# Designs tried in a protein design chat: miniprotein binders against Pyridoxal reductase, chloroplastic (PLR1). Part 17

Target 1, 350 residues: Pyridoxal reductase, chloroplastic (PLR1), of Arabidopsis thaliana (Mouse-ear cress) (q56y42)
Amino acid sequence: CSNNTSNITTFKPLKLPLFWPWQKVKMGPLSVSPMGFGTWAWGNQLLWGYQTSMDDQLQQAFELALENGINLFDTADSYGTGRLNGQSERLLGKFIKESQGLKGKQNEVVVATKFAAYPWRLTSGQFVNACRASLDRLQIDQLGIGQLHWSTASYAPLQELVLWDGLVQMYEKGLVRAVGVSNYGPQQLVKIHDYLKTRGVPLCSAQVQFSLLSMGKEQLEIKSICDELGIRLISYSPLGLGMLTGKYSSSKLPTGPRSLLFRQILPGLEPLLLALSEIAKKRGKTMPQVAINWCICKGTVPIPGIKSVRHVEDNLGALGWKLTNDEQLQLEYAAKESPKSMIQNIFQTR
Short names: E, the ipSAE of ESMFold2; O, the ipSAE of OpenDDE; V2, 0.75 times the mean of E and O plus 0.25 times the DockQ between their complexes.

## First folded at step 10 (miniprotein)

Design e5 (from h3b with E15R L27M E70M R74K M76L L78I L80I A84S E85D; at its last look DockQ between E and O 0.56; V2 from the best seeds 0.00; counts 0 for: pae E 3.7 > 1.5, pTM E .747 < .8)
Fold by ESMFold2, look of step 10:
Structure e5 (fold): chain B 350 residues (1-350), chain A 93 residues (1-93)
Amino acid sequence: as target 1 above (350 residues)
Amino acid sequence: MKIRVEIRVESDDPRVLRYIALLIKWMVEEISKKYGVKVEVEIEERDGELRIRVEIEGDNPEALEKALEMLLFKILYIAIELGSDVEIRIERE
């Protein structure tokens, strides 16, 4: 009786991959999927309505991403609101540990985390200890990418050098396979690149808000610097916190705090949303899939958030195809026609 | 025209609260300049929370509302990035 069930479970269905191995993207020594996933919503009660009752679905969503070849997951040591601070890293570590598909292969997941630039992190050793604390919460021995969450150049320039030396030490101690930065503007990006290079530490990634809603002069300058210096741009918030999904209108706003931003920006996005809808319809895709595919077409690695199995299923449909150059130009012109754009992260420097 | 906002931020770590207070003061000056509005902020820390009182004043109603919405969203971003709980109460005069 049990042999029938066992025989069924030993068969692997034939399945075409969403992307081929040669479509993986280099980030320094790493080979990553052309899209990753962000874990900002994991433990975020205020913006995303996280509850611990969601953990089983989040785990299933994580496993679905793995099954489809996704290996990049981005988190941060500060993720999780209130008493859930650090919860995002704890959940990611739990899901990696408990994954049967990763049994004996946990090191094939590229974990990217970020270390908050708290003012009490005053020595390189304290910053290295923040990395060790992240490894402890994640229950892994080595990160794929250790990242500065933001620059202190605008308000504490002496601390900046301490943080940079902390990245050097993390790399030299083998705590991270690669280093990156988040929310660095064009000037600081060049400076840290040069600083790390002279110390034998290649800067592999830069993470900024980059999307059809966040591609102004400064973001394009960051992209250009990344391309020139061999730094991979990671695009966070590729869907503009949901504004590019087509789910919302002036008469149908999201619940919760996002409505504050949507009321200000969404009414000005009609040209862009129409262009997204037209291309999505023509291609038999969803508007999120088109917006994410655009980020991939620009040579960035987008990291949409994981909130549910259904959202991961939809986002995976951004893979396996490419917008034509004309479709990319149509979207970009529609974005420029729109009188509104996303607010930039307050931590992004010059 | 004036808008008054009261924001309460909670954290288990009082260092996070002090840091949030510094970031809010820095941010307020940027918003005041960008939207051409007068922004005044009073911040008090007690019993594991910040109490932040913001007054926004200006002659252009549209600029005033945009400044308010931008301020509120940026405060939420700071609190979330630093793992804090937030309550917001808005009073319009």
Scores: ipSAE 0.336, ipTM 0.707, lowest interface PAE 3.7, mean pLDDT 85
Fold by OpenDDE base, look of step 10:
Structure e5 (fold): chain B 350 residues (1-350), chain A 93 residues (1-93)
Amino acid sequence: as target 1 above (350 residues)
Amino acid sequence: MKIRVEIRVESDDPRVLRYIALLIKWMVEEISKKYGVKVEVEIEERDGELRIRVEIEGDNPEALEKALEMLLFKILYIAIELGSDVEIRIERE
């Protein structure tokens, strides 16, 4: 009697990808996930309570994002507070290097960093050197996207031209695969696009504050210009610094400086927060997932901040589905009825 | 009606502190013009710290609160984008 032990091969259910390869977004020469992650919290001590003991948790969050097909990571050379200046780029570089050993079809990680328009960066060569310093902190030979972090047009227009020439030189030297900008308004966005175009440098991205809290006439105009010029809009603060999460109320404020701002704004967001909650409940989603999904539906690439595996899991739930046009309009109506909106970044140009 | 805002900014780079001081001065002028409020600003730099006192004065309570919201938002973005720590206190008179 030969006991044929049938090896029941336990089929591990193939986790379907959260999005298909054809759902990747073109950003100049690059192909990116429909959502990226922002790393501005990495090294931010006071606003986020960063401590070096969190680095393992941040690594796990990064790896989980990468395993789920996220390949766009946004950083800046100015991120990290005090003695932790440049910490965001250092951590991202460490995590990329350590993740190369992960067995899988890892999509090429697209690093999008932003170079601060500091007053002491007076030459194109100094701005190119800022790019080299970012490459050194990231431990990579080439950036995905080199971004000008803000315009100096309002106070130092001569410096801005030098910084634009610095972007040209970064591209020509092969230090960056693509060039982008952040905090450019409609008029200044056209000017830099034309300046770069005449030099054979394609402007691939414009990063602006874009969310249900920041969808005014200016944001719609920037989006229209981006669509006309073939520029990809990256939406930062898609959750309005956390106001759109439903975690906070007038009776439950965040800690630190955000508490003051949230106390002023949250009472005026009731219609928007209600609409987010209702749609989230109807879809079996979280309010953050709905708010991020709205940014994607508007044809932007949102870059929510990540601090933990839980934040990655929640944000990943914004993928693999879409809000209907009616649900988008309901959210946009509720946002317009809300007497409070998010104020533009100080660096945002006209 | 008067709103007093005390801001403390920390950075290890004194060049960043000086830059923040310039941005705040510019920002205060824009707030004053936009909302029709009087804005006074005092700035002191000491030992890697910037202390800023802002006084917002006006007869329209709604304009004062909108001016305050703009000030708070712009300070938070300065802190985020320049990698600086910030503390804020508000008093209403």
Scores: ipSAE 0.778, ipTM 0.912, lowest interface PAE 0.8, mean pLDDT 91
ESMFold2 (binder alone), look of step 10: mean pLDDT 79; pTM 0.736

Design e6 (from h3b with E15R V16L Y19F E70M M76L L80I; at its last look DockQ between E and O 0.84; V2 from the best seeds 0.00; counts 0 for: SAP 74.89 > 70)
Fold by ESMFold2, look of step 10:
Structure e6 (fold): chain B 350 residues (1-350), chain A 93 residues (1-93)
Amino acid sequence: as target 1 above (350 residues)
Amino acid sequence: MKIRVEIRVESDDPRLLRFIALLIKWLVEEISKKYGVKVEVEIEERDGELRIRVEIEGDNPEALEKALEMLLFRILYLAIELGAEVEIRIERE
């Protein structure tokens, strides 16, 4: 920033950028809202408590996000448990089709989905067919982003090249506007970037666990590589599976399997949780809003989950303001001083 | 000192259950190497269900708890990413 002064008036410092939903960010050929929403709770019964009776509330939450300028929604072909397999994509497609706010402009929503690297997906044609199945469940003709859900390098390296070719074919056939990856570590991220570049296909996004609980050396290296190569980082689990919400304590745990993790981890997060609470109170915000805003300040696009209208209302409050550099450093210092953090996804490679 | 973990995973796709079983075997070996603990695993597949018994053993309580944390995080994310229902029970000796 610079200032000019004169005898009569003073030029003010440059205004800090605001994170309004209509201030879209680049993701390859796409322009996306600075925050998106994830749909992994849609169809997950035991971990997230999904019931089909919730669908109307989820639709209202989706409409609220749209009305506030959110255009990025992330799903996967694996989302949904048991007989609800694929339910996340089906619900998202239904909500897009039925939206009055999108009438005649459904293509303005950027649908990002992920194709599981199942060991029975052995040919690039099978991987392309997975994309066609996703388009059918979504009831749309083209995805915004088609993502390889994880690398097979650690357990089936020969399969991985087949899946990379499948991404190229999806792009060449016009099934996706852009391609991305999820759970790629620093080494594999460079390798797929170089491969896709030689095939004339830009890598637009890398989706990883990135948050105040997941910003270790490996995650910072991934972020640095993304910045260098023009890849947009999408942050999943920005609230640490709910640990950063302030909703829980050692005496108030979530139901289900998360309670086991919260018992182990939550007591070791007190420095970070106190810093989040302090900044939230000072700014008139909630702890989730501060944690999500931090991800945006790092130049990532966080995708908190859609679970209820109330959660979406709260998460939208992460937009329209920016943590100061001092506040960001305070949070990062508190996270570093916390004896616990999250551990990476089983699928994240080197 | 021993920690016993019982994990139940449900899926309508038996290929998915077998894939999860392979990933769990890989995971327990990684945990054993990383934390210097003895990890034994028994996996049983029944129609629609995978039952996994993990026993983590060592003399360092801190290493045992870190091994448990890695197991829990990795199982939960595996269930999220694969769309599988999971139940977990822990017993400490």
Scores: ipSAE 0.833, ipTM 0.927, lowest interface PAE 0.8, mean pLDDT 90
Fold by OpenDDE base, look of step 10:
Structure e6 (fold): chain B 350 residues (1-350), chain A 93 residues (1-93)
Amino acid sequence: as target 1 above (350 residues)
Amino acid sequence: MKIRVEIRVESDDPRLLRFIALLIKWLVEEISKKYGVKVEVEIEERDGELRIRVEIEGDNPEALEKALEMLLFRILYLAIELGAEVEIRIERE
């Protein structure tokens, strides 16, 4: 009697992708995930209490994002506090290089960095050198998207043209695959688009503060201009620095400088936070997932910040579903009823 | 009614501190114009440190609180975008 031990091959359930390849979003020549991740917390001691002992945790968070098909990572050359200046780019470059899952997929990672419009970057050549310094920190030969971090139009209008010519030169030299901007208002967005277009450089992205806290007339106008001009809107702060997470209240404030701001704003956000909570409960989702999903439904690419595997897991839960039009309208109504809104960035132009 | 805001900024780059001082001066002018409040600003640069005192004065409590919100928010984002360390204290009189 030969005992045929049937090897029950335990089929590990194929984890279905959170989104399909055809759900990728175009940004000029690039195809990106419907959501990216922001890395501004990497090297930020003030708001996040960054320590180098967290680097392994950040690497695990990055790898989990990649395993789930996230290929857009936003950074800046100014990210990292004090002596940790440029740390965000250094960490991102390290993690891209060390990620084993990327050995066949490195060409799929879109690094989007932002070059600060510092007053001492007076020539187009100096601004191109900032791009080279970012490439060196990232340990890559070409950026996905080179972004102007803000406009100088309000305080140094002569410098702005030099920086725009710097973007042209970065593109012509092949240092970047695409060009983008951040903190441009409607009027300056049109001006830079036209300036770049006359030079054969396509503007592929505009990064602005866009969320349920920041959906005013200006954001809607920027979105309309982006749609008309074929520019992809990237939404930074989709969670309003954490105000839309439900983690904080008037009785439970964050630590540090955010505590003062949140004490002022959170009492006026009660209608919006209630609507987020109700929809989240109805959908079996978290409030962050609903807030991020709303940004996607509005045709933007949100870039929530990541600090841990848990934040990646929570943010990934914003994918693979959509809010209904009625749920979107309910959130937008509650946001309008809230007497407090997110103020624009200091660098946001008209 | 008066609100006093004390801001401490730390950076190892004195060029960045001078740039932040310029941006703060511009910011307080924009707040004053937008909300119709009186804004006074004092800025002291020391080795690796910028100390900023902002005084917001006005007769409308709602305008004062909106001015404060704008100040706090824009300083916070300035610190994020420029990679600066900031401490903020608020006193109401």
Scores: ipSAE 0.811, ipTM 0.926, lowest interface PAE 0.7, mean pLDDT 91
ESMFold2 (binder alone), look of step 10: mean pLDDT 80; pTM 0.762

## First folded at step 11 (miniprotein)

Design f1 (from e4 with V16L Y19F L27M; at its last look DockQ between E and O 0.89; V2 from the best seeds 0.84)
Fold by OpenDDE base, look of step 11:
Structure f1 (fold): chain B 350 residues (1-350), chain A 93 residues (1-93)
Amino acid sequence: as target 1 above (350 residues)
Amino acid sequence: MKIRVEIRVESDDPRLLRFIALLIKWMVEEISKKYGVKVEVEIEERDGELRIRVEIEGDNPEALEKALEMLLFRIMYMAIELGADVEIRIERE
């Protein structure tokens, strides 16, 4: 009689965060959780090794996030590699539909998708059609936030105005509740804000690379402009593609293309990683939780990627507390002392 | 000193491959200007594959490594934002 001791994985009861329900953050007309989740990994083979066998795990991670009061989910029509193009939106739509029974009355899911500024989207009508195609993949009638994924100002300035008019038309048609942008620099952010304002379309969000690895002069200027204009800054890559997690070192690199990048950068992050580790230890938190909490303390809405239930649990631990001003300054100082930082996205404008 | 970067991109959309090729050309020009390095780029498109060879040359090793870092970061984010699968190989001479 072999006693199969079923390892009952005792689900440690998720300690309800100290501030349950979460204090919602304004994002234009919307009220969102102080942290969202990014879905760029969903369908991404390159960096994550996505396989369809992971969909159940992604669903569980999504449901756990939803149950814990996360209502902002960021995606893009370009997410999903090769034949899996649009897979992120398809999965998110499926999960939203199947989770309808889990939605207590108060947590409307805010879908924030991004429409790629592909060179073949030459008309405002084609860009509106991209929005409709996203709605179809998501299986919803209206988006929370329709985002321009990047500016074309650097390489195709004539296309940019067409895309901006496409955003106006999406809003006027009621296809989106709010309009946002991604990868806009300070100058282009002001221009699009003014353009949309003259058409009665409020710009609700700006999504940029913002983290302890990406807090340069430009990021601070974007944040200042966002605060002045009533735009909510969404911070993507709050963990620096995983560099701020403490899981990797020069002796323990990630697999795939990230190994090359991490090999170059990690040696120059020692002061920052040390400060993260010290504060994390002092607070009884993880390094990811501290790094995400920093983004929240800076007045941004971070959107860390969902990959598993464990990542959701860890990221949820970034909520319900705040770093002190001194702890924030210590991290910012250590980040400045670090000889390396993340480079801006190729699409990030001035 | 010379750094050779080989980039392989696969896509069933030839429009996307052409766009990536344009972005890479623009990227290497910006890197060359920013770091004062010589950058040569060769691009071949075949059967839903884009092969890119980037050669970064200069006398300052630090400038070469910074140029490489910028290239790698921009390629990675390009791949994420465009939903492209990218393989990267690096050789140092």
Scores: ipSAE 0.803, ipTM 0.923, lowest interface PAE 0.7, mean pLDDT 91
Fold by ESMFold2, look of step 11:
Structure f1 (fold): chain B 350 residues (1-350), chain A 93 residues (1-93)
Amino acid sequence: as target 1 above (350 residues)
Amino acid sequence: MKIRVEIRVESDDPRLLRFIALLIKWMVEEISKKYGVKVEVEIEERDGELRIRVEIEGDNPEALEKALEMLLFRIMYMAIELGADVEIRIERE
């Protein structure tokens, strides 16, 4: 496998590293880095420990990502707990606005946000207004991707058609360059694709939990449908909420509510964690870098979270190289041999 | 065999608290059906606080463990997606 570049010569074509962040991939009408970053920790107080004192470091992390060719940032109108509701979008908008590296080229950043399918969003006009509120918090004129955060099919099926019409209106009004969905299972994904196609609206992305801990039959079926229909799969939780980092064990748990999940799940991950550690050591990489690289190898665009400059530095090391087919099979086999895995999001449909 | 789970959420938006309560009712009904466990739910909303007590009971320890795991995952992702601070306490008999 090629881990190096060479100087340009007269008789050789230019060779760039695999999964090179400046070598963008298609996502509908958009071109995005092969990895993006998620911002769900920005404003999340209890689960992720957000405090406003972290804002300068988050801004530095954002700048480091940009300087290293990352242009996809995922957020949501629901991100931020308590009185910090909407804080993730506000911070991202601030960092885009203040960036010296983006002066005069703000539209090179692809902002993907999500609009919560709250039961009080009862009309397509209310859903369009949610998009306008997101644009206001972000301080931008147009989103890259406007996403329906989850399907209402399981609890309010009549509402869902109203929200789909809201996506159509967002696109027709020029508020978004493309539309996407999050937490859509195989059946609902095909349905919304057909609905939008009839109305001339491109469905560019489907965002689901996809990782070495979440790659069962249903997730693979979603991936297959995405490939057939020209939809880019965005992988969220590529590190299983931190379980794939190698940082924790049964005797060294995270602080806060994640400790409850880690107690239940982490002991059953030993085969996978050993395979990750073995490959990471062999490659001179970290376990997070291997796990994220695997998501990219599967043809997805992973969006690991940002909490610090150090996290961005670590995650950037997932780029510039590729797991061999044998290494991918080793990880997949180890995941299947592990007694535990992630359970799907409550909001993922059939 | 009995597991008690106490869930506490604060919000100044009562619509969000009611939606969270409905989601938790929905998830426990599906967990009860999937794992063949008995589930009792008590919900109290007062002064911007939602307190939910879930009691999971059954004769099969493995089924109880799987039910608890599913409940924890569903609550965690609900909290992430809704931007909610959710406190969880677990008591076993």
Scores: ipSAE 0.846, ipTM 0.931, lowest interface PAE 0.6, mean pLDDT 90
ESMFold2 (binder alone), look of step 11: mean pLDDT 80; pTM 0.758

Design f2 (from e4 with Y19F L27M M76L; at its last look DockQ between E and O 0.88; V2 from the best seeds 0.00; counts 0 for: SAP 70.541 > 70)
Fold by ESMFold2, look of step 11:
Structure f2 (fold): chain B 350 residues (1-350), chain A 93 residues (1-93)
Amino acid sequence: as target 1 above (350 residues)
Amino acid sequence: MKIRVEIRVESDDPRVLRFIALLIKWMVEEISKKYGVKVEVEIEERDGELRIRVEIEGDNPEALEKALEMLLFRILYMAIELGADVEIRIERE
């Protein structure tokens, strides 16, 4: 055997895709992978344990996702805690810029970011400036999707109309290829759709908590509205903050504040977790892969969170296959039999 | 029957802390209405942090646990969405 540690030559081996290009989904003017990745853990110190020493592994995870045809990455201008405020966008931008596979083709990544509806963002110009600040942190000239992070209807309804105009201006100025919303309930979703339509701006996406743990009447109504109006639903927390992974039990809890929720909720999920386990075994898949695949089968684009190469490797196994209708119904029935579920984000409106 | 929840939230932006205080007052009202429990909240802001004490009181143990669950979900998603560090302690009775 040779002790030569240098790469004598580097051939770029052919890598077959996990899904074919025609399996991409339409999201307004965009063509996106059937799954994306969420980056909210990137810079979150206490809830998710982010440390800057993890950045090289996060970069490898990003590059693995790209190599396997993932082109949708979701972030927000608020992501990152303390002095790391905005760190999620900065890391994503760094990884896009440093990627050899994207050299000269950075526009093929669909960056979806969100602009917080802070009560001090009172003018459309301030909201447009938030978009410019995101572009600066990301080091790109145009977003794929600019999203209003939540509605202000419950505490500042006049502010909301100003923020909607801000989305229109972002689109008209070419700062974003498309616009979307996050945490919009059924009534507000119809209202912003109608407003944007009169302004000639298509609403391409609505991002909500949607999973086997979050598929109640209101979430199904949002999905139905999206289907009718040509809006793509993006599913956040498709694994219920990790409750659907099968990694945890009453004797094996996650670290940090999630431990408190898991103690309260996880014991009540047995019917659903058993159904997930049974289908995963039958299919030669993992429980996360089944839960994510279910979101895909519903016509949504799930964005599971990532913080390691191992997590991306596992989540990619959700692609390239579909649950049967009977398997989907089995999971849905088991979810309804489970006495516990996720509760909606405080920001989700009526 | 009482559940006490102590929440510590840190941010380097005092405007974010004040917005969080508004959200907590809003969620306390929603929880009290939805589950028919008495919820009291005390909020103190000092040196880049909020200290929040929530007391949930009622006669129905199931309603108390559901109120606690809603509070925990709301706090965690608020912390995610606003990029805030959060610590939570729970004391029953």
Scores: ipSAE 0.813, ipTM 0.920, lowest interface PAE 0.8, mean pLDDT 89
Fold by OpenDDE base, look of step 11:
Structure f2 (fold): chain B 350 residues (1-350), chain A 93 residues (1-93)
Amino acid sequence: as target 1 above (350 residues)
Amino acid sequence: MKIRVEIRVESDDPRVLRFIALLIKWMVEEISKKYGVKVEVEIEERDGELRIRVEIEGDNPEALEKALEMLLFRILYMAIELGADVEIRIERE
């Protein structure tokens, strides 16, 4: 009789972070957790190899995030590859619906979706219909934040005004509680802010690539404009697609198309990765926790991707503490000394 | 020095594939201008996929590497944001 001692992985009770409940961050009319979660991996085969067999794991990760006071979930109508288009919104909608019993009275889930600026969305009405289609996939009547996913200014400037009018109409119809943008550069961010302001629509958020790998002059300028205009900056890719995790090296590359990129970039990140490792060790934190905490310290709301309970647990450890100013400067210096950085998104405007 | 990049893009929406083809043409022009490299691009649409061949040529190795990095980053984010699958191969000559 072989006693299979089932290793009951005793879930160590997540030590409630020192600041439970989380201090909520203002984002227009909304109050959100100081960190959100991105769901771009949900339905993405390219970088993650998503399979429907992972849905239960994603649900557990979502529920754990919700139980720990995370209420901001970022998605997009374009997320999900091939036949899985819109899968991220479908999954998020399912999980929100099934988690109703876990919602303590105060944690309304804020869904922040992004509407793709597809070339075939030529009318404001078609863009409003994209919002309705997202609401249908999410199984909710109103979005927290409706976001324009990117500006068309660089390649289709005539389409952009139509999309902006679409955002206005979404807000006026009550389909969204707030309006945001993604991948807007400094100049285009001011233009859309002013355009929306003249129509009585507050721009509540700007989502850009912001991390220790993406903290250049443009990112700092966007942050300054956001602070001046009362716009909350959402930081996507706070971990640089995983480069800042310390899991990868020149000898240990990720699988898939990221391997090529990481092989090219990782050798040029040595100063930054060293500084992250040193501070992480000193703080008794992980490198991801330090990198995410840096984004929070810079006054952004980071939205790291979640793929598992373990990723949620690790990311939650970025909360309830702050890097000192000296530690922030040390990381920023090491980032500047690093000969490599992330390149802007193809859709990022000037 | 020459870098050849072969890209395969898959999407169930032919409109997305056509849009990606336009973005790639625009992107390679921007890369060429930014880094002072010669960039040639061939795009074939076949059976719900795009096959893209990019050739980056120049005399400055650092400019070629930066051009390649920009290409790789932009392709990856484009694929993520548009919900496309991408395979990439790189050959150096």
Scores: ipSAE 0.815, ipTM 0.926, lowest interface PAE 0.7, mean pLDDT 91
ESMFold2 (binder alone), look of step 11: mean pLDDT 81; pTM 0.761

